VH-VL binders against Protein STK_02290. Designs and how they scored, part 37

Target 1, 225 residues: Protein STK_02290, of Sulfurisphaera tokodaii (q976g0)
Amino acid sequence: QEQLVAVNELNENLGKVLIKIARDSIANKLGILKINLEDYLSSLNDPILNKKGLAFVTLETYYGNSTSLRGCIGYVEAVAPLKEIVSKAAIAAAFSDPRFPPLSKGEFDNIIIEVTVLTKPQEIDVENRWELPKKIKVGEDGLIVEYGILYSGLLLPQVPMEYCWDEETFLAETCIKAGLEPDCWLNNKVKIKKFQGIIFREEKPKSEKILIIKPSEVKCKKEEI
Key: E = the ipSAE of ESMFold2; O = the ipSAE of OpenDDE; V2 = 0.75 times the mean of E and O plus 0.25 times the DockQ between their complexes.

## First folded at step 13 (VH-VL; framework fv_acimtamig)

Design y02 (from v02 with heavy chain D104N; at its last look DockQ between E and O 0.71; V2 from the best seeds 0.77)
Fold by OpenDDE, look of step 13:
Structure y02 (fold): chain C 225 residues (1-225), chain A 126 residues (1-126), chain B 106 residues (1-106)
Amino acid sequence: as target 1 above (225 residues)
Amino acid sequence: QVQLVQSGAEVKKPGESLKVSCKASGYTFTSYYMHWVRQAPGQGLEWMGIINPNSGGTSYAQKFQGRVTMTRDTSTSTVYMELSSLRSEDTAVYYCARAEKFYNYYSGYPHFFDYWGQGTLVTVSS
Amino acid sequence: SYVLTQPSSVSVAPGQTATISCGGHNIGSKSVHWYQQRPGQSPVLVIYYDNKRPSGIPERFSGSNSGNTATLTISGTQAMDEADYYCQVWDSSTYVFGGGTKLTVL
């Protein structure tokens, strides 16, 4: 595999650019902007943005003192430049999330965009599968569960924080996400991978101020997944 | 523009093998899954299998296990489907079809086909 | 194995609304996708995730899914809409298609 974007290569300025890529991509799809998206992305010459990367884009509806999920899509294979991944993920989050109708023009000015850039996933190797929880840190690690090509699930580092999960529950939920039984992580034939992430988030819709959030700082919502 | 261009029609005899190609263009080849779906004359659509062009990983429908092989050439953005031990019942139009390769917050990756090749007719007859 | 059931044929007059059903056990808990196939052509995705339209698909195409039935609806049906329509789901590591419905525009 080619060298992926490292989290430590990203800074606030790049975060702002990533957010802008996401927002402009959505705006263009809505017809709010009328640009050639390919030309726009090609014009971005930052070497980091041109490295292959993994990312999720999360959209939230802004209510002033609270937010609600409006869409979330991500790519887990680093097969394209980070700038393209973020653009694609943003468009998909806005228009192809099965949980929500396509984003309308009227909603655009009231959404917060969050971009999570992922590190290269690494398989967790243990002799005893019961030791897996000890190799995982909630608030830091995201998980990927894989059993062949047809069974794959991913949960971001902030997800267990949002739902107040421990490591074992985190594993179980990731198994479920993969379409497997909750105890699938005890099966040696199932691959468990961990990764980390950096989160860039608009403070407010269309805000120039971008927040850098650690997954460990995410508060528990005590909601059911 | 996304394009999936397949190889031409073939005539085969029972017991022989077929190999159909699907050349992708207009997008990043390794960023999407590729599927094969066939359609017998006057019949419906039947899923055959999936390949990850990036890793080369595959999964086949149980009906075709041991008889089908899917491969890819990343240098030419081409996917291949080989079916051996052909029977008359294998007479069909074979399609390659692209599928998205993303995850969402609460579910797995999508399981639909957004672009299809033009199809390749394979006739198996004595 | 999971089975999707479609009517073999549906007829509609031009300008009228066509409805094509896709039956499956608890299909409402699955994501249903629809494909249009005109004679001699490849399938085209017209609805995905129950009710979403891909770019380029006319607004007259819509979908719904609940209980044991998914439905493709074509309002203001036109002659060009005459085609076979297939519903499709993912189930237990396989992809399942309905038997297809031939829509005739009278």
Scores: ipSAE 0.782, ipTM 0.914, lowest interface PAE 0.6, mean pLDDT 94
Fold by ESMFold2, look of step 13:
Structure y02 (fold): chain C 225 residues (1-225), chain A 126 residues (1-126), chain B 106 residues (1-106)
Amino acid sequence: as target 1 above (225 residues)
Amino acid sequence: QVQLVQSGAEVKKPGESLKVSCKASGYTFTSYYMHWVRQAPGQGLEWMGIINPNSGGTSYAQKFQGRVTMTRDTSTSTVYMELSSLRSEDTAVYYCARAEKFYNYYSGYPHFFDYWGQGTLVTVSS
Amino acid sequence: SYVLTQPSSVSVAPGQTATISCGGHNIGSKSVHWYQQRPGQSPVLVIYYDNKRPSGIPERFSGSNSGNTATLTISGTQAMDEADYYCQVWDSSTYVFGGGTKLTVL
C-alpha cells in the first residue's frame, strides 16, 4: 500500500487539526474533556489524516519568555493513520515519558504542544559505505540508525544545524544515539535511513495561532559567536 | 478491551515441536510489539524473543537461537511461537506479552509489557 | 550477562509496608519495571519506568531506583497483595527479569 502522508500535503489548517487532536487526547485522559476518544478519532474523515504517517509530539512547559521540555514521544514506523499516531504519541508524551511525572490537570493550561510530522524514512543504499556522507544533506535530512529491532537511534534534521556538525559527525552521533559505536554506519548490517520533517507548534498555550517551522531555517549556533 | 487469547495446553515428547498461538483484539495489532516469555514450573520469567507484527521482523534470545521461530498473520491479528527439538526442560507456561511501540526521543523504546496472555502450559515428557 | 537479584521472600502483616528490592550493577541508570503475579495467573504490570503506575494500580504501590538498587514499596499491604513480584530491565540486547520475590501477607 502507497497510503503514506507526504509532508507537502500538510498545510496550516491541517497543522491546527493535528495539534487539536494532541490537545484533546491529553484533555480526555485528564478527565477535562469528556468524550469517547475512539469515536472522536473515527469521526475525522479527512483523507490525509487517514493515511499512515509518522510524527513526534513534543510538550513544553510555558514560562512566558521561555519554555522547558515536558515530554517528547513519537512513532517512527508508519503503523497507523496519522490521526491515531498523533493521539497516541500525545498521550504517551504526557503520561509515559520516564523523565517526567504524569501530566497533571494543573499543568494542562500551561503547556505548548508541538507536532512534528516526518516523511517516510528511506534507506540509503550505497556500494561503498564511505559514500554515505555524500547522500546526506545537513539542514534537510534527519537520520535513523537501525541494527535489528532492538538497536535504533534517531536524530531530527535540526540537530546537526544546531551543533554545526558535518555529515560524518551526524552519522556518528546517530550511531551513538542508537547505543552503537560511532563508526557503526560503516557496518553493512546497520541500516541508515533518512527522512525530512515539518513542525507545527502552538504560539502560546492553547492558542489558535500556530507557527510552522522548517528545520533548514535553524541557524548553527557557532556561527553566532 | 485489550485481550490476548492463547491456544490451549499441549503435551509433547522430547524431539517434537510446539506451536502456540496468541490472538490479539481490542487494539491496532500492528501498532505494538509482541514478545514471548516462559515460566518453568515453580520458576521465574524468561524472555524468549520479540516480533514486530507490522514488518514480521524478529529477534530471539541467544538461548533459543536456532530453535525458536516467531511469525504472525495480520489478517487474523495472531502471533505464533514455534519451539523445536523439545527437551523436558522446555516444560513451562508460555506467555505472549504486548509492548508499546512509541519511541521516546531521549530514551528510546519503552521495553515494558503492558498486557499478557493467559498462558499456555506445555508439558514435555516421555 | 546482566543479572537482577531479588530476595526469595518477604513477609508482612496486613497494614504494614512491604519493601521488595531488585539489585543490579548500576541499575539506577536503567528503567525498572515491576510485575505482580498471583498464583496460577499471568503477570500484571504494576510499576513502569521506576515509579509510574498504570491505570487501575492502587496508589499504595510505588517504586524508586538509584545506585545499585531498585525498590517496589507497597504501603498499607492487603491480603490481596500476596503474590510473586518480578523486576525487569532491558539491557543492551536482551530483557532481564529478577528471580522473583514471594510476598506473604500474614
Scores: ipSAE 0.788, ipTM 0.888, lowest interface PAE 0.7, mean pLDDT 91
ESMFold2 (binder alone), look of step 13: mean pLDDT 91; pTM 0.930

Design y03 (from v02 with heavy chain D104T; at its last look DockQ between E and O 0.75; V2 from the best seeds 0.77)
Fold by OpenDDE, look of step 13:
Structure y03 (fold): chain C 225 residues (1-225), chain A 126 residues (1-126), chain B 106 residues (1-106)
Amino acid sequence: as target 1 above (225 residues)
Amino acid sequence: QVQLVQSGAEVKKPGESLKVSCKASGYTFTSYYMHWVRQAPGQGLEWMGIINPNSGGTSYAQKFQGRVTMTRDTSTSTVYMELSSLRSEDTAVYYCARAEKFYTYYSGYPHFFDYWGQGTLVTVSS
Amino acid sequence: SYVLTQPSSVSVAPGQTATISCGGHNIGSKSVHWYQQRPGQSPVLVIYYDNKRPSGIPERFSGSNSGNTATLTISGTQAMDEADYYCQVWDSSTYVFGGGTKLTVL
């Protein structure tokens, strides 16, 4: 995990490029676009895009006045350039999310793409595990819970905002995400990591206008996971 | 082109150790998990363990705990599986298999094996 | 331990539809994957996450999963489809395979 992309290195222009990478990757897989994806990604010479990075790609179906989740996949190890990670995540979000059928060509024009770039996760170290909630800020921090390599869960910073969770609930839900008990964060053998993120989102499907969203700006939907 | 190329067949005696290699190519080695699965003659598939090539972290099936060791060499994009204290019942074809490393928004990430090595036959006999 | 149960064998005439079942307690709540293994060859992923096909897998392969049974369906079965088929899930830090089903094309 050397020289990871920092959130402050990203701007609106790079955000647009990331969104384009995601959209073009999906389009290519659908056969809407016919390109050599490797050549396309290799042609992108921006130094930031070539740094190792972590990212999630979220797809939402657009209904004009509302949206619904259509897919979301992310990579949490910085083992490849950001541009490749976003491409892979986009394709996976569209075709490999177990909750949804593969994206069809007919759906493509009605999808909003969101790219969340993550900072390097940092382990939260506390002497008393009950103090963990005090080290977490809802609306800013994402969480990773790890117990070995088989139990791992991640929730993005915007997730607790969407569901109106407090810090303790956020920890509990992340434990559940990891396949562990809700109180797993009290176990000293469980690693708790926090990270931040920047969100780039299409205003509308295929929009030239890209929004930069702070997790703290995300509104509560009062939905259940 | 994703390729997993394993080492050749081996003949071992009871009590000895085996070490099978799996060389990966055609993709970023550290971006995927590697699993080991074996198959005794005429039998089904049995999961042995998993390794994260990036961190070196491992987890083994309970049946093989204390007897199996999985390692990786990132410089050669190679994963190794060593099994000690061999028994006749360890006669099998051993496979390395690749698995994705992604997270979902609301759910876990149950792994599937999208690419497999050609297999390595290990025969344990007196 | 979690157990997946498959029939030992299934036979089908060419052009007919083959169905292979994989039974497991509340398997419908899990993601099921299927592998094809021809004699003397390595397993090949044919279905993942219950009903998704990898690139290169023919459309005649499909999957479903509900309740206590997952099903692999092969429509218009061909001679080349003769193989062993394994279902697989993840359960409590272990990857579990079914016992395998030998599909014979008559």
Scores: ipSAE 0.801, ipTM 0.917, lowest interface PAE 0.6, mean pLDDT 94
Fold by ESMFold2, look of step 13:
Structure y03 (fold): chain C 225 residues (1-225), chain A 126 residues (1-126), chain B 106 residues (1-106)
Amino acid sequence: as target 1 above (225 residues)
Amino acid sequence: QVQLVQSGAEVKKPGESLKVSCKASGYTFTSYYMHWVRQAPGQGLEWMGIINPNSGGTSYAQKFQGRVTMTRDTSTSTVYMELSSLRSEDTAVYYCARAEKFYTYYSGYPHFFDYWGQGTLVTVSS
Amino acid sequence: SYVLTQPSSVSVAPGQTATISCGGHNIGSKSVHWYQQRPGQSPVLVIYYDNKRPSGIPERFSGSNSGNTATLTISGTQAMDEADYYCQVWDSSTYVFGGGTKLTVL
């Protein structure tokens, strides 16, 4: 269906379920949790989980006082129910991120799982392309740049916060992410879409307690050091 | 089980058009890209183009631009490839091939073909 | 216009290690994928992202990619591994296949 998950439908309890889907999907692929994954997902009948959705799953290795990236994969089209998107993204983040070897059984108990649920991207409609920076909000919006089917780039809403970017820099960096020139956003053939996200994160590896993070709360690395 | 079943072999005359179908099953049709790749007798593999079954958007290899059209029917989970103005050098086995749509945040979309149809032999001769 | 170069054939004795090369300018900066094609059959993905194996591909298949050369390695080669092997990349504008390598197990 075209019915998509909205941010205001996502509460702490649903966030726990999404993280559990991600963790159980990875555990199943590792042979730690011996279930039929298709039956597991089909048993999840919550109507919100069955709406089409977009999500990224981020895995980080836990070091106590710090974490390091271990995988980050998601879907940027709303092509399947949220529960299926989270499961597929979790598995891909664990085993198909080209930066890392497949996740091992030995690593499983020492990762933090983060699920970022995205709203449906909306194309930004402007008569004058120079007005695009005024239509986006750093700290709230993520960006997608598209040129045809083969050129696409996405930056999550927390990224410009992390790097202390302004809106024009955010647009330029998203163009670069798509494999285009930094000023591609001035080209009328290039689509610029924006979306929002909410972050559900394990507090510690495998913890029942989770954190709900708004992108606007992410501190700039430059300002913290 | 993922399966891509293509239409049967065809014999065509120069100047005609061919249309090959590829019916997908065992997965969510709109959640993956579909590509077409051909292989002339005794030759290697040649990419022809890509379709996004969700949007219907396409991109074609430069060599085939203007002669190839790719479409889909989401109600039957089928993609089609039409090649017009056939020549003898278009004699080949034509494959549909599936690709993942996941977005690797570091490096973008994957550009590999994880499942292939059985192939459709098209012979262009008089 | 990006070109991938493979040897036309490689011969290996059963149980030995087969090595199939795929040459390309700065191919180490690209992701390389490998396909096996047995006579009269469709290609089958055996390696993606340089060195990852899809489900169902034996552990004896491995890959590497650096500099100007990507390599598919088949350890403990078996008669069933006799096939054509193709490397493939995305070169920022199109998909490119190597010319293929016939692996003979004798």
Scores: ipSAE 0.741, ipTM 0.878, lowest interface PAE 0.9, mean pLDDT 91
ESMFold2 (binder alone), look of step 13: mean pLDDT 92; pTM 0.944

Design y04 (from v02 with heavy chain F102Y; at its last look DockQ between E and O 0.82; V2 from the best seeds 0.80)
Fold by OpenDDE, look of step 14:
Structure y04 (fold): chain C 225 residues (1-225), chain A 126 residues (1-126), chain B 106 residues (1-106)
Amino acid sequence: as target 1 above (225 residues)
Amino acid sequence: QVQLVQSGAEVKKPGESLKVSCKASGYTFTSYYMHWVRQAPGQGLEWMGIINPNSGGTSYAQKFQGRVTMTRDTSTSTVYMELSSLRSEDTAVYYCARAEKYYDYYSGYPHFFDYWGQGTLVTVSS
Amino acid sequence: SYVLTQPSSVSVAPGQTATISCGGHNIGSKSVHWYQQRPGQSPVLVIYYDNKRPSGIPERFSGSNSGNTATLTISGTQAMDEADYYCQVWDSSTYVFGGGTKLTVL
């Protein structure tokens, strides 16, 4: 596979562009913007944006002092340039998240967009599966659990921080996400992969200010999945 | 425009093998999963298996395990489905069908088929 | 194995509302997708994730899913809507289709 976008290649300016891609893509789908999306994306000539990448787009409804999830979709396989991934993920997050109805035009101005760019997932190989928790760092690593092509679960690095999970709980929850038993990570036939990420987030809906957030900086909400 | 163009109809004898092709165009071939679904005459739809065109990874329905093989050629954006040891019951229209690769936070990968090939009729008869 | 149950046939007069049911154990906890197949043609996705419409699908197509029954609803049914309709779910390890419903527009 081609070399993926590295997190260290990204900066605040590129973060702003990624957020803009996401927002414009959603806006275009809503009919707020009337652009040729393909031409728009093609016009972006930054070499980093043209590298294949992994990303999630998270949408949150903004209530001033709080937010709520409104959609979250991403790509965990580097199948397209980062700019396209973000565009596709954003549209899917807004209109194809099974938990939510399609985003309405009236909601758009009250949405915060968050883009999480992922590093290339790497398999964690250990002789003893009980040592897996020691190879994982909550606040830094995201996890992917795979058992064949049909059983796949992914949790972003910020998720265990949000729910105050330890490494073992993180593994168990990722197993559950994959549709497997919580202790699936003890099975040598199950692949465990870790990755890192960088988070770009609007401070407020449509804000010019973009926040760069490390997963380790995410506060625990003490909520349950 | 997305197009999935399959190979032409075939007539086979019991015990033989069939190999159907599905050529994709109008999108990035490796950016989507490809599935195979068949439909016996006058019957419903039956899922056969999935292939990741990017990695070549596959998973097959239990009914076809050991008898079906799915492959891809990235250079030609073509997926192949081979079914061996054919029986009369394998007479069907075989479809390739595309599926998205995005991962939603809650349920994972989408498990629906957004585009279908035109189908390939395979008749197995003595 | 998980089973989806559809009525074999449904009839509706032009302009009326057609409803096609898809029964399955606790199907409300699953995502249901619907396909339209006109005679001699390939299936076409008309509803995904219970109630979402792909681009190009008329607004008169809608879906719902709760309890043990998913429903495809076609308002203002037209002659062109005459087709077989299949519901579909993913059941952990496999893809399951309903038996299909033939919709006749009288």
Scores: ipSAE 0.876, ipTM 0.931, lowest interface PAE 0.5, mean pLDDT 95
Fold by ESMFold2, look of step 13:
Structure y04 (fold): chain C 225 residues (1-225), chain A 126 residues (1-126), chain B 106 residues (1-106)
Amino acid sequence: as target 1 above (225 residues)
Amino acid sequence: QVQLVQSGAEVKKPGESLKVSCKASGYTFTSYYMHWVRQAPGQGLEWMGIINPNSGGTSYAQKFQGRVTMTRDTSTSTVYMELSSLRSEDTAVYYCARAEKYYDYYSGYPHFFDYWGQGTLVTVSS
Amino acid sequence: SYVLTQPSSVSVAPGQTATISCGGHNIGSKSVHWYQQRPGQSPVLVIYYDNKRPSGIPERFSGSNSGNTATLTISGTQAMDEADYYCQVWDSSTYVFGGGTKLTVL
């Protein structure tokens, strides 16, 4: 068997553990928490955490009534246990995101950590590629566009909600994300995959209370900006 | 500690094929990409191609398309690079080089090589 | 087809600052990575994403990237820094290396 994490196996308690893995991994790299990460992860024996999985870790700077992006890195191929994926993604989001300097100790207490666990992506198979928009549900599905190993792009399920996109726009923007033409989804050599996700998010920096967010609950940003 | 250990130096004749191995240790083999880069004597670095060790998927530089084949064996954590129809200009040191497989949501995959094998000198002479 | 241009050599006295340039059209819109290759050795990543240092790389190594030029800077240059240095980018379909710069520490 594949031994993949199913999204429906994840509950609030496991969401808290995933966020703690992310936060402790970052704290360890900052020298705030002095542990051996290999031993720490090995001590996590929950069978679900030991299944292979896909996840993103998103860091946001907290401003009280708003947040801003501080890093967002994940694994979009199920290559390692979920616990390991979350730890590595958290460290990369904090220190290796090309858009931001490495996270400082001074920032650590003012970030929100969010872990998005993904379902296994499923290729959308249609006889007529013009039917692809009909197979996609904005607010539920994320998209992956693949063209060989070097052209891959992904948009999370909340993104078309944030930008108020329809399904065809969502496909086009995912093509652009992959470094391809906006109409690449009509090309039979391009694979289109869909997936769903569940979001576990700290309510406030370092809070015990977490939020569980469905992508369909995300409001369109254009009305608020 | 991450280690990439390559097979030993080889001497080949024009028209023959070369096959270099790269055995990985100290990390989860399938969670990283592997690349091959070569360096002719006294020259700079030239990218040859990439393999995804998890899926076996490959992509090759245009210059080598049709002559290069990359494979892997996940049970031994080893990647292989085969170059066919060798010529004297293929004399070089061949390196395997590892790349991170994480995906930055806004900038995509990282395109740098964080660990390199020791290199394999291949000499092609008549 | 994308070209990265580096000077063939740079000489610096011990303790001084070395700068190695990497020229390319609109390179400031790309991520630039740098490798050190000591004589007879494999390349070693010293800078990634323009200005980030891998673990184990001394703080005297730094990088910048703007406009048409990326720069590797080595402050307090030591004899052990004598090596060839290569810049590298991903150009949408291929990996491109600069021609290399030999850093001599005299």
Scores: ipSAE 0.770, ipTM 0.886, lowest interface PAE 0.8, mean pLDDT 91
ESMFold2 (binder alone), look of step 13: mean pLDDT 93; pTM 0.951
OpenDDE, look of step 13: ipSAE 0.840; ipTM 0.922
ESMFold2, look of step 14: ipSAE 0.721; ipTM 0.874
ESMFold2 (binder alone), look of step 14: mean pLDDT 93; pTM 0.948

